# VH-VL binders against Beta-1,4-galactosyltransferase galt-1 (galt-1), part 13

Target 1, 206 residues: Beta-1,4-galactosyltransferase galt-1 (galt-1), of Caenorhabditis elegans (o16374r189to394)
Amino acid sequence: KMSICVPALFGNGYDAKRIVEFIELNTLQGIEKIYIYTNQKELDGSMKKTLKYYSDNHKITLIDYTLPFREDGVWYHGQLATVTDCLLRNTGITKYTFFNDFDEFFVPVIKSRTLFETISGLFEDPTIGSQRTALKYINAKIKSAPYSLKNIVSEKRIETRFTKCVVRPEMVFEQGIHHTSRVIQDNYKTVSHGGSLLRVYHYKDK

## First folded at step 4 (VH-VL)

Design s11 (framework fv_spartalizumab)
Fold by ESMFold2-Fast, scan of step 4:
Structure s11 (fold): chain C 206 residues (1-206), chain A 121 residues (1-121), chain B 113 residues (1-113)
Amino acid sequence: as target 1 above (206 residues)
Amino acid sequence: EVQLVQSGAEVKKPGESLRISCKGSGYTFTDYWMHWVRQATGQGLEWMGNINPEGGSTNFDEKFKNRVTITADKSTSTAYMELSSLRSEDTAVYYCAREGYTILTGYFDYWGQGTTVTVSS
Amino acid sequence: EIVLTQSPATLSLSPGERATLSCKSSQSVLYSSNNKNYLTWYQQKPGQAPRLLIYWASTRESGVPSRFSGSGSGTDFTFTISSLEAEDAATYYCQQYYSYPYTFGQGTKVEIK
C-alpha cells in the first residue's frame, strides 16, 4: 500500500547504522516497500552488507545508480532521473508513495493515528494527486546504534520553504525534487500541507 | 585469522602524553568501528571512545574528550589513541576492540591483547 | 549515561554447581524497531583481555561452550553457567551498546572452591 522512494545517495553522509534505523522505523509505520537508489562505488563494505541483508529479506529494492563523474548539473539530473524511475515503478502498484532521503521521516502529528490513517485523511478529496509537507528540523545527537527517535533532540523550527511530497503515483505525470510538476488529468490537484496533521522530520548528523 | 595487535608497554611521568597503536589484520579494516577501553589494576572496564576508520568520525566519553585523540590510518589498518596531560589515575591496561556497523556484527567480538601503561612520580 | 549494576559481587561455588549472575540496567536496552537487546557478556581471566561469550543478551558466540547462556529483556538480564568447571573461574562483565557512552557493569567474580 505504501512505499518510499529514496533518490540517489551521493557522498558520504550516512553510515550503516543510520540505514538500519531508516528501514526499521518506516517498516513499523506500515511502509511495505523501500526503493533505494545508491552509488555503489561510494559505499563502504558495512553499508553494502547492510543493504544486501535488507534486500535479501525483501524489505528494500536496491537499485545501483552510479554517475561516471561529479558535476553539480549532472548530480541534479541524477536525482531527477531516480525520482522519475521510482515514480514509474510505483504506478499501478502502490497507493501512496513518499519521496524522502535517509535523514527524513514522515510522522503523524496525532499520536492515536497510524501513518496510513493520516495519509488517507490528507487524500480524502479524490482529486488530490499530491500532498506537499513542510520540514521540521531535528538536531541529531545520535552517538551510536541503535539510532532511535528518543536519542534525538528536536529543534523548535518548522521550515515551510523546504518540503517533501507524498503522492498517488497513478495521478502524477511528472515529479520534481521538492514538488509535483504535473498531474495526469486536468481536474487533479497538488496541495500544500502546513504541518498540522503530518510532519517531515529532517535529521542532521554531526 | 582476525587479530588486533597493540603496541608495547609504556612508562610515563605525570604531564606527559601517551600514544598507543592497534593494528588490525585478517579482515576489512574499514568495515568496523575501533573502540578503546581501559582497566585500572583490580578495577572494572571503562569505555573511552571510538573511531569509524572509513570516515574518521569519533565519539568519546565526556570525561576524556578534552584529553583524548583517536585516529586511524587505512593504509596500514592501524588505529591510534593519544591521551594527554597524564595523571597517576591513568595507570591502566588499555585495550582496543572492534565493532561492526550492522546488527549482524555490532558488538565487541575481538579485542587487542592490551597495553600496560604506568604513570608515576 | 546508562548504568549497569551486577550482582552478586562475588560468587563462590563448587565444580558442577549452577552459577547465576544478574545485570540490571538503569534504562531499557531493548530497541523496539528490531526487537534486540543491546547487551553483551564477557569473561575476563587475570592478565587477559576480555572474551566475548554472549551478544544480543542471549546469543552465544561461536566456540563458546553450551553451558554458558544469557536471558532477559529490557532492564533485567541473567547470565548462567549450568555446570561450573575449574576453568570458569573469572570475572564476568555485562556491557550495553545501546547508546554512547558504552558502559560496563562492575563485574561479578566467580571463584571455584
Scores: ipSAE 0.000, ipTM 0.447, lowest interface PAE 17.3, mean pLDDT 76

Design s12 (from s04 with heavy chain S31K G102L; framework fv_spartalizumab)
Fold by ESMFold2-Fast, scan of step 4:
Structure s12 (fold): chain C 206 residues (1-206), chain A 119 residues (1-119), chain B 113 residues (1-113)
Amino acid sequence: as target 1 above (206 residues)
Amino acid sequence: EVQLVQSGAEVKKPGESLRISCKGSGYSFTKYWMHWVRQATGQGLEWMGNIYPGDSDTNFDEKFKNRVTITADKSTSTAYMELSSLRSEDTAVYYCARDYWLDEYFDYWGQGTTVTVSS
Amino acid sequence: EIVLTQSPATLSLSPGERATLSCKSSQSVLYSSNNKNYLTWYQQKPGQAPRLLIYWASTRESGVPSRFSGSGSGTDFTFTISSLEAEDAATYYCQQYYSTPYTFGQGTKVEIK
């Protein structure tokens, strides 16, 4: 059982097609639940219609979230609030929860392993509550259905200081945007890896 | 038109080193993996390794890991394969081939470089 | 390492006949997440580089004649030339790109009588 938290839908680069691609590709990888936090004022009619379609078909949980101002401080705190809400919704419900945006995908490095198999391997040590993964940039070019990770074109490899996490929700007390802040018990640990078994790919708008 | 052009035939003695080139044209060189595959006379194809020229990330078959070096020069759109400590068993035609990073099938191949290793 | 075994070693047929080539994998090359088989077929003529004909087990490369086709899934694959032409005399190789190291079958030589 795997889920994804998308902490607040913002930005002018997103459209209905990007949402479809995100949901379909993650469903293909075995993701069963996707929690999407939306800012209603930033959604066009096509985006709203697309999100409603997936919500009505029980593929996503759509949560309305609006910010009074788009200031750096307010934006960051808004993202933390949605991350916290999503963590709580997944505690006791899913085995693994991913925190990523619509333009980010977790991909196994070893093709012989499914996403679930890769994640299960990374969490083989039962005291591991969180795994951090560095970003790799991709120039976006995703074909229309049928959707496949094979349709993505990679322009270059850029490692950033920002990371994305996959966690066992029941073991995490406080989750941040880019890292796990606190675990439930002192003997639980947060692990980082350089992308040898799992990578997160970030698409560019162009 | 996509084209991969390899350097000319080589004749080497055991213990020497080999360096062959593969120049790409007609496409964005840094966006595609470049693979090296060899074929002994009358034998099958054997994958040696690859490089992503955009960041010089490389992978190798375990058989070659201590003898093969693969590099790429972005300014000339050229990939290189160097094989050291040559043996008679290294006598083969060496090919370069490209693929997409995620698609991984080899859609374009170089013409091949014939290498003979004999004393 | 995934081992690919091709059969037969040689086929000698007349123009217009159907050629059927087999490729068997020591383990599945079907990626469950996208339901695709990471298996290709190449044609190689003497003195030439291999030419891609089929990828993802059954998808024909652009420009490849319709008489060439691929089928199969998991560990058992077939390559077919529905009606042989003189230009089809070549060695045909299957290859897996499911995992590194990428590996090739030993080849099937197709000869025209």
Scores: ipSAE 0.000, ipTM 0.447, lowest interface PAE 15.9, mean pLDDT 78

Design u10 (from u09 with heavy chain S31K D56R, light chain D31S; framework fv_lumrotatug)
Fold by ESMFold2-Fast, scan of step 4:
Structure u10 (fold): chain C 206 residues (1-206), chain A 119 residues (1-119), chain B 107 residues (1-107)
Amino acid sequence: as target 1 above (206 residues)
Amino acid sequence: QVQLQESGPGLVKPSETLSLTCTVSGGSISKYYIHWLRQPPGKGLEWIGVIYYSGRTDYNPSLKSRVTISKDTSKSQVSLKLSSVTAADTAVYYCARELYWDSLEFDYWGQGTLVTVSS
Amino acid sequence: EIVMTQSPPTLSLSPGERVTLSCRASQSVDSYLVWYQQKPGQAPRLLISDASNRATSIPARFSGSGSGTDYTLTISSLQPEDFAVYYCQQYNNWPLTFGQGTKVEIK
């Protein structure tokens, strides 16, 4: 069982099409639970309709989350709160939990392997609680059709500042935005890998 | 320090099974992904397969029906078996370990063992 | 599978010369490319990973560059110990594939 936590609050960067593509592509990869944290008051009618459709059909868990307004516009604490909430919702329920945004997706390098097969291999050491994966940026724009995971065009350099994690929820005490901050036991460990078996692709358009 | 050494018969008859052993010393075999590769004389390298510390394996699709990789952690050994060999399987066979988990870059190689397939 | 093509097959050079070796993939390997050096009777030695990152203890005269489908290994000033066969390997797609090698030999 695999799940995704989308801890980002809604802004102008997403539309109904991006939401559909995110949910459909991750469902095809074997993700069984997708937790989406949004301020539903900021969504247009099309986005609300799309999220409600998937929520009603038990494809996602939609959580309405509104942060207090502040003039300085700091969202970091709100993102940490939603990450923590999502981690706890997955403890004892899912084997692996991914933390990524609507613009990001985890893809096996071995395209004939499933995502679950790939991640199971990465977690063969039972003391590993977290895998930290670097990002690659996608330059191609998605326009008329669902994005094909086979045809990814990415930039040469790997982005190591903005990594994303997949974790065993029961082994993690504190999860950050880009890394696992604390594990439950001293003998549990976090591992970083350079993207040889699993990569995070970040769609950069608009 | 980690050291890998291949061993096994240097001559195998056509249609028989090629059997090689890689012995790992200076490090725990249970903490590494060990790969098998081969190199026909005067030609390039070909990846055969890998065994993860769990004992799970992945193989080159071109060899998958004929290849089996296994390990014995108590002996610190990884074995390669390739069935139904032909002259095309004549090569120097190497075992190698990854630089770090999931790097797919090989920092430690055995010295290689030549296996000739002929009658 | 991704086919790796190295060129030229052989380079005959004198010590002190600059040499550039080419490696081309049949499709993009996104800089997931490794260079190895192999001397006669020896196993390959890791030189460059991720297209441009020198491995530990590898002399600064070795450098890698390139992106997409086209990659190069450069030796800025050949030393006597650098005469060997050089292989490129991609790890962007399964199975792992290697080029046929470029032999750098003394003139």
Scores: ipSAE 0.006, ipTM 0.487, lowest interface PAE 12.0, mean pLDDT 78

Design u12 (from u10 with heavy chain E98D L104Y E105Y; framework fv_lumrotatug)
Fold by ESMFold2-Fast, scan of step 4:
Structure u12 (fold): chain C 206 residues (1-206), chain A 119 residues (1-119), chain B 107 residues (1-107)
Amino acid sequence: as target 1 above (206 residues)
Amino acid sequence: QVQLQESGPGLVKPSETLSLTCTVSGGSISKYYIHWLRQPPGKGLEWIGVIYYSGRTDYNPSLKSRVTISKDTSKSQVSLKLSSVTAADTAVYYCARDLYWDSYYFDYWGQGTLVTVSS
Amino acid sequence: EIVMTQSPPTLSLSPGERVTLSCRASQSVDSYLVWYQQKPGQAPRLLISDASNRATSIPARFSGSGSGTDYTLTISSLQPEDFAVYYCQQYNNWPLTFGQGTKVEIK
C-alpha cells in the first residue's frame, strides 16, 4: 500500500547503521517497499553489504544511479532525476508514496493510529493528490533515541519552506524535492498542513 | 559556466508561427529544466512554459493551445514554437534555467531576443 | 492563477535614500517568492529567493522579508547602480506568475 522514495544519495554522510535504522523503522510502520537511489562507487563496503542484504530479501529496491556526466555545483540534479524515476515506478502499483531522506521520517501525531490510518484520513477527499508536511528538527542539544518512536524530543519551531510530501502516484504529473509541482488533472489538488495529524522529523546530528 | 543564447527571426507576420531556438553551453539540456519567458516592450515578464529533463512539457494556460516546446539533446538546443501570432505576441523572448532544479526561479538567463509581429 | 501586485508602480528617489518595495499575492505563496532586478536592455538579475535569502554577490543593502501574501524588498541606502525595475515572482503554484514591476528612477 505504501512506499518510500529515497532520492539520490549524492554527497551524503550516511553510514550502514543509519540505513538499517531507516529501513527497519519504516518497515515497522507498514511501509511495504523502499526505493533507494545511490551511486555504488560512493558507498563503503558495509553500506554496500547492508543494501545488498535488504535488496536480496526484497525489502528494498536498490537502484544504482550514476550520472553519465558529472556537472559541478548542481546538488538537486540527481535528486530530481531519481524522484521522477521513483514516481513512475510507483504509478499504478502503490497507493501512497512518501519522499524523504535517510535522516527524515513520517510519524503520526495520534499514537493510537497507524501510519496508514493517518495517511488515509489525510486523503479522505479523493481529489487530493499530494500532502505537504512541514519539518520538525531533532536538535543536537535536544536528543531522542535515534529512530525511536517512543521518546521523540524535537525543536518547537516548524520549518514550513522545506517540506516533504506523501502522494497518490497516479495523480501526480511532476514531483519536486520539496513539493508536488504538477497534478495530472485540474480538479486534483495539493494540500499543505502544519503537522496536526502527521509530522516529519529531521535528525540534525546524523 | 552555463550559458544560454536565444536565436531566431526578429520579424514574424500575423497568423504565422514564431520559431525560436535556445542554445545551451556548459551544461546538458537533458539534465535541466529549461523555461521560456517573454516581455512585451515596456511591460512585465510572462512565463510561457517549461521542458523538463524527461522531455515532458508544461505551458501557461493562457498560451497552451498555441505553444510547443521541444528539445534536441544532440544539438544542445531547446526550441519554442508559438502559432497564430498577433501583434500582442511582440516581445523580447528569454530562455532560462532553474537554479537547483524544481526551484522555479532563474539565475541563468539568455540575453533575450526581440520578436516583432508586423505585416 | 495567483495574481501578484506590486506597489507603487514608480518611485522617484535620490541616492542615499531608503527604499521599500511591496509585493502582494492574491493568496498565500508560503515564502516561495523571488525578487529580480532588471536594467534597460538586460535580462533580469536574481536578487532574493525564498523571500529573504540574498543571492550570491548581491550587496548587503538588499534585503527581503514577508510571509503569506505580503512581501517587501528593502534597499537600505540607494546607490546610482540600483535605479532599475524590480519584479517579484511566486513559485508556489502553477503557472509561475510575476508582478507588474516597480520602477525605481532618479529624482
Scores: ipSAE 0.006, ipTM 0.501, lowest interface PAE 12.7, mean pLDDT 78

Design u14 (from u08 with heavy chain S31K S54K, light chain N93K; framework fv_lumrotatug)
Fold by ESMFold2-Fast, scan of step 4:
Structure u14 (fold): chain C 206 residues (1-206), chain A 119 residues (1-119), chain B 107 residues (1-107)
Amino acid sequence: as target 1 above (206 residues)
Amino acid sequence: QVQLQESGPGLVKPSETLSLTCTVSGGSISKYYIHWLRQPPGKGLEWIGVIYYKGSTDYNPSLKSRVTISKDTSKSQVSLKLSSVTAADTAVYYCARELYWDSLEFDYWGQGTLVTVSS
Amino acid sequence: EIVMTQSPPTLSLSPGERVTLSCRASQSVSSYLVWYQQKPGQAPRLLISDASNRATSIPARFSGSGSGTDYTLTISSLQPEDFAVYYCQQYNKWPLTFGQGTKVEIK
C-alpha cells in the first residue's frame, strides 16, 4: 500500500549499514516496496552486495541510473528524472508514495499509531494529492537497538527550504525533488504541514 | 473568512456532562481540523482534543476517559462533551482551527465561552 | 508530558523598552514551539511558529529564538498595544502543552 522512491543515489554519503537500516526500518513501518535508483559508478562492493541481497529477496526494486559523466548541475537533473520515473511506476499500483533519501525517515509523532494510520489520517480529505513536510536534521544516529526509530534524538531547527513529500501517485502530474509541482486536476490540492503528526528526519552524520 | 463560535450552557452541576458546540462559518468543518482548548480563570491554556476530516479524534491523555468530540457536517458544528465534571473543569472553552493541515498552530479561534461548574 | 515553564511571571515595562520573555521545556522540543499573545477578554493570537517564524501580519518588532529546551520571545521596542499575556506552546510531543504565561504590563 505504501512505497518509497529513493531518487538517484550519487556520491559516497551512504554505506551498506545505512542501506540495511533504511530498508529494515521502513519495512517495519509497513512500507511494502522500495524503489532504489543506483549509480553503479558510485557504489562500493559492500553496497552492491547489500542491494543485490534485498533485490534478490524481492524487498526492493533496483533501477539502473548511471550518468556517463559527473558534471556540475547534472546531479539535480538526474534526481528529477528518477523522481518522475518512480512516480509513474507507482501510479495505479501504490496508495501512498514517499520521496526520501537513504538518510531520511518519515516517522509518526504519535508512537501508538502506525505510519499507515498516520498517513491515512493526513489524506482524509480525498482532494489532497500531496503532503509536504519540512526536514528536521539529526546529528546522532538512531540509538539503542538496531532497527528502531524510538530513540531518535534531534536538536536541529526545522528546515523549511528543503522538504519531502508523500503523495497519492494517481493524483500527481509532476513531482519535484522538494515539492509536488502539479496535480492531475484543478480541484486536487497539495498541502504543507508543520510536522505535528508526521516528521521527516535527516541524518547529517558521516 | 472562516469564523468559529462556541455556545452552550454557562453552568453545569458537578458529576454531570458538560456539552458545548462550535459553529463554523465561512468554510466547511470537513475542510479543517478543529481543536478544543480551555483556560481556567487567571490560568494558562490546556489542550483538550482534536477532530479530523472524517471524524477521527485525538484527546489529551489526562482527559481521554471523560472527553468526546464529534461533528455534524449538515449543521457545520463540532461538539465537545466532558463527563463527570468537577470544579476543576471551570474554564473558558475555545474551539480553534489549525493554520494548515497538521501544523498545530492555531490561526482562528472562537471568542471562548465560560463554563462554571457549581451546584 | 512536557512541562513548559515561562519566566518571569510578570514584567512591568514602559513603551519603547526592549523585552525578552523566556520559555523553558522539561525536555527538548526541537524548535517545535509556538508563541501566542492574549489580551484581556480575547482569544489567543498566533505570533511565532517553529520558534522563529513570524505569523502573517505580525510586526517585525516580534522575534523568536532558541533551541533544545530554552526559547525566547523578544519585542524590540514595546508599543502600547503589546501589553498582554504571552504563552509558549510545544508540539514536539503529544499532548500539546502550554506555559503558564508571562504578563507584560505597563509600569
Scores: ipSAE 0.012, ipTM 0.586, lowest interface PAE 8.7, mean pLDDT 79

Design u15 (from u08 with heavy chain S56Y Y100F, light chain S30Y; framework fv_lumrotatug)
Fold by ESMFold2-Fast, scan of step 4:
Structure u15 (fold): chain C 206 residues (1-206), chain A 119 residues (1-119), chain B 107 residues (1-107)
Amino acid sequence: as target 1 above (206 residues)
Amino acid sequence: QVQLQESGPGLVKPSETLSLTCTVSGGSISSYYIHWLRQPPGKGLEWIGVIYYSGYTDYNPSLKSRVTISKDTSKSQVSLKLSSVTAADTAVYYCARELFWDSLEFDYWGQGTLVTVSS
Amino acid sequence: EIVMTQSPPTLSLSPGERVTLSCRASQSVYSYLVWYQQKPGQAPRLLISDASNRATSIPARFSGSGSGTDYTLTISSLQPEDFAVYYCQQYNNWPLTFGQGTKVEIK
């Protein structure tokens, strides 16, 4: 069905609560598999316990990915490698794969439609291999137990430089961090939307 | 402090292959997308193609049959070859680097090099 | 594939005037739109990305707006150094395509 790739946890401060919120909210939206790439040395005990719980219950696939820091202060080469690995794991297995981080959520605009229905509509043209969506930065907290995206208190500008993709894995040859770099056949399309049917919210706590 | 500089012959004869090199200094090309663009005298910009961090390439369909872009990471160089040139290929040729992976912003451009196709 | 059309082709103006440049795409580019400034003998300079985001060192007098197929670059008070050719570029689809340019020249 639908899966999520979380390409890397490098450079950001995440905690067990954020991981729980991410997995639970996406599960509520119909996401069946979540692939999480992480450096085990950067995880505290509660984060490790949380990830193990979801891994043991087949909600996530946890992949240990550690690269030595060598060249500069950014880990983009590590992120690109994990994106590639995740794409390959979903090829032939998942109909739609999302690429987002723990603080990013794909949300349908039309309340009466499920995420799967919204995505299926966006991919109605069978030649579309990738759907690119701009990030909306918001200053909001996620409600926990019951989990909800209801408390969006402010929205910032749409940032098209920082986009996230949902793809048909079988149609994508090379996936980048912000967009699909190459499709398998030259008649396959990459399409962008500004947020009329689907939005990706980037939650910022500070 | 990142700089790009194009180099190559300024004059190419019709039917020959145009070969240009873009040298990047002050930064790495191994993790960046490098694009080639051109501008005929008195006209607008035309995108030629790109080489991705992986080494894969995409070309403008109008030029695809004649264009090859390649890179040598050890020399920090990206090369452009355009075969079977005609007078219509006379232009200033630019290389440009994206600010970061997948940004599609060209913050770093070479100064451009004029290539004239004439007999 | 996507055709970018800029208007007008040329604007003759005096310093201090407000300038509005238009860019139209043959199909929606969803704000994946960049504006460049080019002076004679120089490479293009990035002004505005994502239709409305001013690049780091660009003066506040430059602003971009628009959505869908219709985009505008505005210079609120034209300075002598602003006389140049301005290009719009879409990056929603490959191949990347540019408008033909609008020349802003001194009256």
Scores: ipSAE 0.006, ipTM 0.524, lowest interface PAE 10.4, mean pLDDT 78

Design u16 (from u08 with heavy chain S31K S56F W101F E105Y; framework fv_lumrotatug)
Fold by ESMFold2-Fast, scan of step 4:
Structure u16 (fold): chain C 206 residues (1-206), chain A 119 residues (1-119), chain B 107 residues (1-107)
Amino acid sequence: as target 1 above (206 residues)
Amino acid sequence: QVQLQESGPGLVKPSETLSLTCTVSGGSISKYYIHWLRQPPGKGLEWIGVIYYSGFTDYNPSLKSRVTISKDTSKSQVSLKLSSVTAADTAVYYCARELYFDSLYFDYWGQGTLVTVSS
Amino acid sequence: EIVMTQSPPTLSLSPGERVTLSCRASQSVSSYLVWYQQKPGQAPRLLISDASNRATSIPARFSGSGSGTDYTLTISSLQPEDFAVYYCQQYNNWPLTFGQGTKVEIK
C-alpha cells in the first residue's frame, strides 16, 4: 500500500485541472490513499467541487485544516503541522508514504517499471526508513503531465537543496517538508537518492 | 567481491533458441537487478533486458518478442532465452549487476560468453 | 530511443598526453550518463556515473563533465594502461542506450 500526504495548501496558484491531473496520475501509478490538507474557505468553487467529488467517491481523504497559530502570510507553518499529522495517520496503515505537493510528481525513470516496483527496490535494505529525492524543475504544460513526460518543453536543473521524501511511516519519528528529520531507531537510515531510479518533477508555471 | 559468470552453448543454429545462464556468487541474487547485454564482434554494446529482485522483467523493445529472462533464486542463476536466432545475434553476451538501491548502470559484469550463430 | 553518438571513433596518442572524448545524445539526458572503459577480451569497467562522479578506485586523472546533450570524458595525462575503448551510456530514458565507442590507441 502506497499513500501520499499533500500538506496544507492555499488556493493561490492551484486550479481544478491540476488537482484532477494529480489525483488521476497518482491513482494510475498505484497510490491507494491520498491525504489532502486544505483550508476549504480559500478554495474557488471549481476546486471545492473537484475535491468533493473525489472525497465523496473515496479516492482521497480530505482534511479541512485551519492553522492554530497562522498569521496572514505565514502559510508554510501549516505544512509542517500537516506533515506531522499525516505521518501519524499512515503509521501502521501504509507501507510507503510520499510527501509532495500538487505540482510535484514522483516518477520512475524507467517507464516500464511501476512506481511500487521502483520504491520496493529503493527500500530493499530493511534498515532504510526514508529516501530523499532531489526536485527536478521542468517547464512543462501541466495539462500533458498525466501521460507523457516527452512533452517537457525544457528541462531545468536538479535542485539538490530542495528534496521530497518517500518513507516507511513506522520508521520515522520526525518528518520535515523537504527531509526526514529523525528516524525512530539509531540503526535506521535516511538516504539521499541521486535520481537514477526515481525523480520528483516540479512543474513551474511562471 | 560479487562475481558473475555466464555459461551456455557457444554455437547455435539459425532459427533455434539461444539459452544462457548467469551464475551469481559472493552475494544474494535476490538483492540484485541483473541485466543482460550483448556486443557483436567489432561493435558497441546493446542492452537486452533486466530481471528485478521481484522476478519482474523489462526488455529492449527491439528484442521483446524473442527474449525471456528468468531466475532461479535457489541456484543463484539468471537465464536468458532468445528465440529464432539469426547471424545478427552473433555476439559476446554479458550479464551485469545493477545495485537495487540507485543504479541503472553496471558496477559488476560477467566475463562474457561468445555465442556464434552458424549452421 | 535516445541515440548516443561518440566522437572521434579513434584517437592515436602517446603516454602523457591529455585526451578528451565526446558523447552526444539525440536529446537531453539530464546528466544521467555513465562512462565505461573496455580493454580487449574484457568486460566493461565503470569509470564515471552521473556525468561527473568518479567510481571508487578510478584514478583522479579521469574526469567527466557535460551539459544537456553534450558530455565529455577527460584523461588529464594518459597512462599506458588507459589504452582501451571508451563507451558512454544514458539512463535518462528507456531503453538504456550506449554510444558506439571511442578507441584510444597508442601512436
Scores: ipSAE 0.006, ipTM 0.454, lowest interface PAE 14.4, mean pLDDT 77

Design u17 (from u08 with heavy chain S31R E98D L104G E105A Y108I, light chain N92D; framework fv_lumrotatug)
Fold by ESMFold2-Fast, scan of step 4:
Structure u17 (fold): chain C 206 residues (1-206), chain A 119 residues (1-119), chain B 107 residues (1-107)
Amino acid sequence: as target 1 above (206 residues)
Amino acid sequence: QVQLQESGPGLVKPSETLSLTCTVSGGSISRYYIHWLRQPPGKGLEWIGVIYYSGSTDYNPSLKSRVTISKDTSKSQVSLKLSSVTAADTAVYYCARDLYWDSGAFDIWGQGTLVTVSS
Amino acid sequence: EIVMTQSPPTLSLSPGERVTLSCRASQSVSSYLVWYQQKPGQAPRLLISDASNRATSIPARFSGSGSGTDYTLTISSLQPEDFAVYYCQQYDNWPLTFGQGTKVEIK
């Protein structure tokens, strides 16, 4: 019922270990489908092998995406295009869709509640189409299985300029990288929440 | 404007159940997370619990075995019950609204109602 | 639970003076921190949320700062109506917890 959209993957900072951790931890949280957009030409062999393994085992949908004019330095154009494609793929298919990168995790604050329970509570008002949450930066090493979010050390500042969204796909017309740009009907709304029930943790590797 | 108002008995005997009501006017309780807090005379604030849109609740672990929060949307009321009271439960009791859905910051408070536990 | 400690317990000041109130958490609260003002016989009044975001009707003389475990509330020029008890509160983790308060009283 819940899915994740990972926008176009470009640049440095990701490796096979991070991809494995991302997929395994989100699967543990109840995410049923992960859509990953990649430029195959920019992936190393171990990353390609890892993504193929999860795709072959039906845990992810791997979509090859190449930016035609990357020389322009327009990485975010690729992200906007893949966000749009992913939104459409989830419309009518999943109840809640998250937009996050491989280094970002949505985590419930109340430890006794599941991610689905937390999200369902936040979307209890049926006119809410989108929720946005500020990032909390964390410094943590990626560990081998068994995977866990219990060893998180947060940095002292909250990043409010960059937020991540979880949406009801059927209620969203236009989704941006950091916010929902347009809902499908005028009476649907987008809300920002303060982080006492749900947070987005962002790994910041040195 | 949205307003919250607490009501209930000012005196409760030891071992009995304290029962308070928070009446919400100017808005619908189905759109808010409503919290209960208390403040013993001359002391600081203590969070008791919250009721969400769904009617689901979360309580302070220190009070969980004795506390129940419920709501009646038709009457626009949220209720607090605290069982087996002692003199330590003497306090001003407040209901309060969350500023942003789940912010944990309270922008609208009731006036507070003093409950004295005494024989 | 996260323990919130405020200092000093009491400040005796004259109108016009600068006031700085401290709030320390037993562990990082990641700027999920709120400041309230409370006058005798009244409910608390929201001043600052998210460590530094002043509430809509609150005068510009009030400001919040800090990060991690250490936070401060500053009143740039104390007015007669500012004599009150001030509380900090964290919402980084459940249960929500408050400091014991700092009383700002007239000298």
Scores: ipSAE 0.006, ipTM 0.561, lowest interface PAE 9.3, mean pLDDT 79

